# Miniprotein binders against o13629: the designs that were tried, part 7

Target 1, 363 residues: o13629
Amino acid sequence: MLEAVTNPKSSLATFSKQLNGLLQAKVVVCKSVNPYFNLALENYLYENSTAKHCLLLYTNSPSVIIGRNQNPWVEANVKLCRDNFVNIIRRKSGGGTVFHDFGNLNYSVLMNREEFSHTENASIMIQALRNLGVHARLNQRHDIVLAQSQRKISGSAYKISRNRCYHHGTMLLNSDLEGVREYLRSPSTGILSKGVSSTRSPVSNTKLLKAEFIKQVISCFLLHKSHSTTTKPLSKPRASSKRLYDIEPKSVITLEQNDLLGVPSILKAVNELQSWEWTFGQTPSFKQHLESTELSVSMDISVVHGRLEKVIFSTPNATLEHELSSIPWTGLCYESGFANTFLISGIHSKEAISILKWISDSI

## First folded at step 16 (miniprotein)

Design e02
Fold by ESMFold2, look of step 21:
Structure e02 (fold): chain B 363 residues (1-363), chain A 119 residues (1-119)
Amino acid sequence: as target 1 above (363 residues)
Amino acid sequence: SYEETVRKLEEAIREAKESGDPEELARALLYLAFALQRMGDFDEAVRMLQDAIQTARDIGDKEMQAVALAALGLAYERLGDLQRAMDYLEQAIRVAEQTNDEQLIELIKYLLEWVKKYQ
């Protein structure tokens, strides 16, 4: 940045050369733990990389990552996440909800559509695991599981467009598998959702050191891609013995977030991923039915783009039903505690207050 | 719509300032903040609530002051600032205790416990 201030033309040429090198790289290791940046970088490489195959590796700070068409209020405890600084992010690929933390490594292989394979990238990961003494296989759901226990250590999803695709997934190294369960356990009841539901499997950690796994994945990836034009060897030995300088240096790069602050499309993608309108507003429409026998009331709500569209109360008390229906529900953001401001605004009967508390306790 | 409600309250704020009616100004600021929170515009709601709190304090309206402080706490909870949320709700309780409105006191205490439910 000092160079940019002092010699603008030289700094622009240097930045353009570095950016072009990124777009030609076969492997990118991103040191940022910012999930919004990392997913934005993945999309940037997906759209702009000129490499035949590009492997992106990254780790995120604690985050719940939901699939493109999922309902966050079905898949996670949104308030618990917010209270504990756990990000909730809608990704652009399909599939189910996963948790990322510092003990998880994410991989993404960017490629042309015609080169997509569900199994090829999994085979690379399995070889890297085998080289480090972890015996794993691909199951019929395309998850990577430990061979003996059959417990899941890697799940994946993909994004496919007309010309480009990526296949990305997780690798559980030393994640907090028990602590994460509470974030993924929604307290909500009565939701009828058209969103994609997660299919959850028993999971395990590999216990591998991240730095050693990264080295093996890079070596196996580069060796595998060099053999894609020839007959593959029976095994890909010695990946762990190969020094990085034995591979063309330009083909493997390491990034920090600050290296790409000047790329407008990355900044735009970060802002979109951070927005309420993306994570919550892009939720497929859904309905919820809540009832209380103690209060003799039921509530039916329709939610569109994350906002209340219609609310219907049913009570034996017609005056109370009218009072509740007079509250301006339509347009309200659907969220835990959405009735809370009504408790302290306006004048309500004692019965209506009890029902407002019940709504706040139920969502 | 909430957009129409916001426009009407902005006009009410302008009129209250021009006429020098601080009671109407405080009310309009508070209701504007509620509408903004319900629409999900929490940063702007915080700004309106700060003005509502000061106006309510200036006119000695303890109930309105407590309500505005509680709303501010709820806005900070939605912004993910749990410490500020609890602090403002606790302040709201102390101000509400200076009123005769026992229901308001209990409602703000309920909101504090709701904010803290995973603590």
Scores: ipSAE 0.816, ipTM 0.940, lowest interface PAE 0.7, mean pLDDT 87
Fold by ESMFold2, last read:
Structure e02 (fold): chain B 363 residues (1-363), chain A 119 residues (1-119)
Amino acid sequence: as target 1 above (363 residues)
Amino acid sequence: SYEETVRKLEEAIREAKESGDPEELARALLYLAFALQRMGDFDEAVRMLQDAIQTARDIGDKEMQAVALAALGLAYERLGDLQRAMDYLEQAIRVAEQTNDEQLIELIKYLLEWVKKYQ
């Protein structure tokens, strides 16, 4: 009962007013570092915001974010991520795998489909960088790179549906660029995948203070988008040409995860994004071939919706082949260590045990 | 299918409880937990393994107790609780060492090293 009295935002009237303000906001700064909530919020605003353009800014705790059609076992070391509390999350947009940590800022511009312009949004980010002394440009791949070194400081992706779209990206401020390579270095070999693979680029940090960058991005965004709707398009808006005080305070809100606990569609989206079936089960079907010359065996695996569909062993030892084929592989979740429970169940020959260990060491 | 295996083992558990057969109960709980883990139902597998461990302890079956503890450690590894995974695998080793089953001891030690491979 103290929760209702001490938190006026939890009352029905207060909550409804807050939610209406959120859906009209031109800028939302989310303080949550929960990547499942932040991606769910992005989708919620994408579908429900009434502003002509809405800018969402957020930071995630350490997370590997894979594109809609990627294979997480190709793009990441899944067990290493699990061991270190690094989330692996499939996003709803296409493109390649990125790593988020506390040292980068994520931005998302949500708009009607007919208003999509990734070059316009990139120009806003470049102006904010320039205002803070960082000289950057948009390259052929639509990445933002440092002008001198050509190293990437921001990548982006987009999602376009019939009526809505968003253009979202990362800005590298002070991310752990060397540490992230370990999480994105898959130990898997022999995977033949129809999924989209990542294209690597050399990266760098801008070393900007996050709070200062956020203020500049907001200023550049609001001045540019407000001007675009009224009189004359601007290709590179200048914060100094219009003061922030010209912009209504209700245009920018700060949000925390607890502010939206009462929105059922957000809760449902969070639960979906957290599910194994979304991140791993939505992986495009793939095959894997593994071979051990030491053990005189090869293994061919087909995987559908993240589960083993078929496993075929080839070895000159027919007794061993029959023993391995008697293991109930079909329906098993594909994952590092998927053979481990077979090592302690039933009775296996020494040769089969060696092969089970080889499988566990190889995936 | 794993779904059919789960149904058969759930029926075996009910039958073992009705007949008062704790050896069959422990076996059925353990194999149900294996099936659940292989399907990806780790939270339910943990519950079955806790019951399997207690039942195996009550009947004095050290080998089954060690296997169930090791399976519990593997389930926690998949749930991302590496500390509990290591703790239960270490417990499994200590119990297995009371059995003189050298192969089981070696396999559980291998699993502990596998779970810890990025530590």
Scores: ipSAE 0.827, ipTM 0.944, lowest interface PAE 0.7, mean pLDDT 86
Fold by OpenDDE base, fold request of step 23:
Structure e02 (fold): chain B 363 residues (1-363), chain A 119 residues (1-119)
Amino acid sequence: as target 1 above (363 residues)
Amino acid sequence: SYEETVRKLEEAIREAKESGDPEELARALLYLAFALQRMGDFDEAVRMLQDAIQTARDIGDKEMQAVALAALGLAYERLGDLQRAMDYLEQAIRVAEQTNDEQLIELIKYLLEWVKKYQ
């Protein structure tokens, strides 16, 4: 039995052909629900796609997606997200914080900078909704809203570089709108942030089936982009040479996460998106003031790159103020319960323990 | 800085291994794990805490073992593994109850309730 030595050159040629097919695709439907992979794929297509317009469609597992310049501790309940396995991800686009779940569809249109139009992409989505009996419009904030109730069904953001851009957005189909409110409600008080604040709007579901909506979006996108190419004057039909039907690269590709295992730039982007340094360390500098009348204490915190830079206590008890100020706060990662390791790492007064518990309950 | 503290504790761990001092080794591993947790390196903190717990067991230091188990519970909370966080905090309580340190027992019980607060 001749073991067919799978020629390593044939695997590389097959992989190269698949990758070239992806980079030429007009539509990419990702089946992965991994939000890190989906955002890494969006960045990969943004940087490497040769298509004039590429539509990416995907759904994420439960995830809070924060804008490039936002503070996660202002925009979300970070502890509640962690405790419920809700990912917190900083995207590379601007705008406000959104929640993604299995009831939401994400779209991204990747294009050359010269082709940038958020209104064109919104019109495709509005037409797809209309074909399914949902009447929607674009509002002044570039949100897609239901025509009657004015409730938001789609938010959007964009990234523009020198040569390339993308315009991406959400579409609420059958999302958990109650869970969204809990994860996006920060318990934190007294934060003075330099970050961009989110504007909250009343939301609704479209109640559409995901598969039907995907089909309509793909159809509307392909039709709209085919008509934009036909305005070049058809040069005269030269004679009947057998057009090798250039097998137009599959205009629509379906991907799973495993299809792109071994692309180093995707793995690098996944690792960046999962890193604490990207998610929390890229937080704009902020200050927080906390006070307890019951404990007769105040605390002023300065946070830079997601770490405590300065902590100042004020209390009528000078011995307690000295004890609290002797704790090595500087360089500590800012997170809910950051004081907890100090409860068990040394001997503290009863008053200091009460204040450390208060800090852990307040952040 | 925490970086300077980490460097000094890594040196103390090396010296404790060379001298064969398991008490200093357990202490240095525990303090390194606290520094790593405070810096946000929870994966390395988990490794140091596992070694600290084993070393503390080998020398019979129940207080060090209880503190290291509680710190391991906190590291797993940060990693999003609430089940392991609770399990290690419950183990830490059971070990701390053998020390008769009422304050330590109360503090670890508070940490367990703090982890449960948002379940």
Scores: ipSAE 0.719, ipTM 0.925, lowest interface PAE 0.7, mean pLDDT 89

Design e02
Fold by OpenDDE base, look of step 16:
Structure e02 (fold): chain B 363 residues (1-363), chain A 119 residues (1-119)
Amino acid sequence: as target 1 above (363 residues)
Amino acid sequence: SYEETVRKLEEAIREAKESGDPEELARALLYLAFALQRMGDFDEAVRMLQDAIQTARDIGDKEMQAVALAALGLAYERLGDLQRAMDYLEQAIRVAEQTNDEQLIELIKYLLEWVKKYQ
């Protein structure tokens, strides 16, 4: 019976020391597959890390990650994601929609603004790939592509602030590239969005083992960043295997989700990222036109903050148009099957029921 | 607004509890759940629907019970729990069949098939 005398003062001091260690770490490997936690951790390190360069490595459970100014209903199959427990997350950075899964490694290099480079961190990744027999290059879009096939294996996103920046990237190891196509294919029609559209590129897996690739990335990163502090040009890499042991054991931290649940700013960020208001409510305004020739009906929807602002019906039957227009659409969350609550909450004409079913089948 | 509707329904629930009117309580709980679903608060909607189902059962209102079960199915569909969604919609059908309301039965059957289309 080890009496864990949890002296609360010793726990706080230990936690503070651990947190300081995290903020000084050159490498952070997160074991959590919770994408909300990982994105919250990335943002936390971006804001609070005191390291000149911090490499964050993580993997997410199946997740669609949309850019700050993207429309989830244009960029993804929102319903299919929901029905398959695929997370939809709006990141705080711009750029296109990406799918993450267990076969994708995320890497983020957090640094001071003065250290920002589009190529430097990519060169580290290319070197790590080369060490594992994968020949890759940087393209003009700053994507890492396979040298032979030119297929994208790593996308990049950047955030630059006044004092800090990060380079976020993905590395396709053994991702479900077919599932990616399904989750990233919106079934929605007639949407006119003000959101930023994604550019799709042919992708491939590297087929590397995650643990081996992580090891190479860490090694290449630490070696590269240790030499950048010495103004001497990169003379031939002397294979001194001994210098890997002189890496202060505190420079590489491995984290689990539970290690940071006590950090209020991380919890707040997780809750924000999980919120409907952030994910869907931050959607740029859009319009959708739908038409059924069979039902002789058209519908024009205006969506603001992910909610219906205006719904306009056009039908040959003025009584039916009035009935449909009397439904309290305004403020309703725009989601597939939003009309279903009206099927069972009121008395409707047969024609109105048919149109409500059509709406539920079309959105 | 839905927020104003929620406030009014919360007041109606309080009044129904104070007056001891279980019919008005069941109705107010159900309409609150619909408002919450429409606002995207599915977790709170589930709680209100569970209370509505229980209240409707206690008074023997099978129609209200069937509608509340169907609404609970839709709330779980929104939460991504398709299994619970189908289970509650199937329960809603079984209760609705005891009302002889063919329209209600057909609507709940449609909702069940709508949930199934994406499995």
Scores: ipSAE 0.655, ipTM 0.889, lowest interface PAE 0.8, mean pLDDT 88
Fold by OpenDDE base, fold request of step 23:
Structure e02 (fold): chain B 363 residues (1-363), chain A 119 residues (1-119)
Amino acid sequence: as target 1 above (363 residues)
Amino acid sequence: SYEETVRKLEEAIREAKESGDPEELARALLYLAFALQRMGDFDEAVRMLQDAIQTARDIGDKEMQAVALAALGLAYERLGDLQRAMDYLEQAIRVAEQTNDEQLIELIKYLLEWVKKYQ
């Protein structure tokens, strides 16, 4: 039995060469639909890509992506998302909350800070759309809209650091636009948030096939970026039918999630993005006022790092106010039904039970 | 703080195991699970609740068994497993019905309906 001693040095050298290829790639097409992996990959390429311009393309499974400084309880129905296996993820970029599904294409252009433009990468997308018969334009908010209906088909988010930036965008192909409205409609009332609020806009699908749109985006991107680097007039366009892919076969990389399991920084970033502390604990401090005229009660909640810091009850019944105030609210995770464990953990007055139910129904 | 509560309950669990007091063990496990759920540690809460349910069953404490099953339903709701959440809340109702505690039965029925509101 010849145990093939797989030389561990050859695997490391091959992996290192593949990783260097990834970091030099002009286009990366990720096949993973895992939103945590895709956002971790985006951040990894942002930090480590040596390419002047890198286009990342990916699709996420059904997910709500909140901006770095947004409140998930304001921007989405957190409970409904959980109950429908819709992941809520806090991205490391600013901007508004978006819903992703299999009908949406994400694009991210990673570049040096000096090359940052709100319009350049959008123009590439508009050209790709035009090549497929979709007439779109950039609006004053830097959204891509359909030329006729002015409905939003692409939103943008940006991150700018000292030396690097990226332009992240969405492209609505065949997304569930009704489901989007439900998951992005917070039931929460009375929230005074320090977070950035999303601007809602009427949206539409382009109704394009994802694979065709990806091909056009890659083509338009490579053409645009090749012309920007060649200040020399390229002589006569020789009509040689060399497919765009034949010019620089190493410039476009296709990735699966498994290809990067050996990258510790990606795994760390996935774990960070999945953490409660990142998703909810990074929520800007907020207050919520709740009132029930029927129960003659008001509740003032202060939330810090996604946990209750202070709860104040006001009721004409001093005994009930004391009972409610004796509940150990401080440090409790803020979420829909956070009062539910108190309904069954002790003996409460009928009035306190009614208020605990009201709290569980109001958040 | 919840952290102080957890430490005290972990000690109470140790003492109950050493003394062979299954009633105190079941109680301490249940209260630890509540503290863990409130802190957002649902995976550890599930483990403590499984032990609490088994201990409560072994001593014949149907009230504690019903509460622990209901708490397990709530933990699974937080984990996004609505099917298990409903199944455990339904089990909790069936056990609570054997105690004749109308208030407990009503509370667990409320929790079941609360879990269902978003399906």
Scores: ipSAE 0.715, ipTM 0.931, lowest interface PAE 0.7, mean pLDDT 88
Fold by OpenDDE base, last read:
Structure e02 (fold): chain B 363 residues (1-363), chain A 119 residues (1-119)
Amino acid sequence: as target 1 above (363 residues)
Amino acid sequence: SYEETVRKLEEAIREAKESGDPEELARALLYLAFALQRMGDFDEAVRMLQDAIQTARDIGDKEMQAVALAALGLAYERLGDLQRAMDYLEQAIRVAEQTNDEQLIELIKYLLEWVKKYQ
């Protein structure tokens, strides 16, 4: 019985060939619904793609995607997201918070910096919508809106580096627009954040089938980007009807998450995106003022890197103020119920317990 | 800092293991778990709390066992495992009810209701 020693060199060569194919692809359709993987893949293509233009298309499972400089506790109900397995992810691009679900399609156009045009990329999406009978336009905020209702169907953001950029956005197909509202409604009060605040706009679904929309986006993208390369004044227009069939089969790649699990940089990026330090620790510094008239207490919190730096209590009871101030707040992770471990880790006065419960109910 | 507290508690755990002092071991494990939870290291906190619960059980310290179970419930809430969070908080209540500490029972009941508030 000849055990076929699967030559580890053949697997590496096959993997390298697949990876090179990915890096040269004009279109990447990711089938993974893992939002960490999809955002890691976007970053990987941003850093490593050799294609002049690469279109990434993906859908995420229910997730709150915050901008690079946003405060998750301002932009979302962090506890509600956790309790409902809705991942909060800090993207590496700027802009506002968006919700992703199975009814949303994400697009990302990755290109050289010199080729950056958000208007061109939006025009591709608008043309794809038009081909499916959806009339849309670009607004002054660079959102794609329905022409009739002016409701937002696509938001976008971008990242620009020295050599590369991407312009990415959402496309609402059949998203649960009502369920999203609660995840994007922070219960937190009294936050003074230096973070970028989201501007909310009325949204709508396009009601398009995902598979049809993907086909149109790919077609419009490939057509548009093929014409942009021909700006050399070549002579006489021979009307060679290059049929849509000469899409080199290597130009469109479909990926699953498993295809790239062997890429260390993707795994590292997934781990970074999943980390508390990236998601919450990268939060711009903020302050929060909380007050209870019933308990005659105020609390001023300073949060740096998602951790409590300073907590100041004010209460008419100096003994209670001292007790509350003796709690080791500094370095504590800021999150809903951060006071809960203090309820059971020591002996507290009844008044301090009431305040700790109030803190746990207020944040 | 919490990092310094962790280091001191890790040393206390080592010393308690070397001396064979299970009371100090249970205490040090529990306080380490609190420090880890406060730092956001919930996975390591779960490990320390499991050891604390076992050590507290072995010495018959029901109060320590109840607190450690409650803390384990809180750690699982942070990990998004709300079912385990509730199960451990309910276990903590049942153990605390074997003590005369009405305040501890009330506090753990509050934590259970707090975990339930968004289900």
Scores: ipSAE 0.673, ipTM 0.918, lowest interface PAE 0.8, mean pLDDT 88

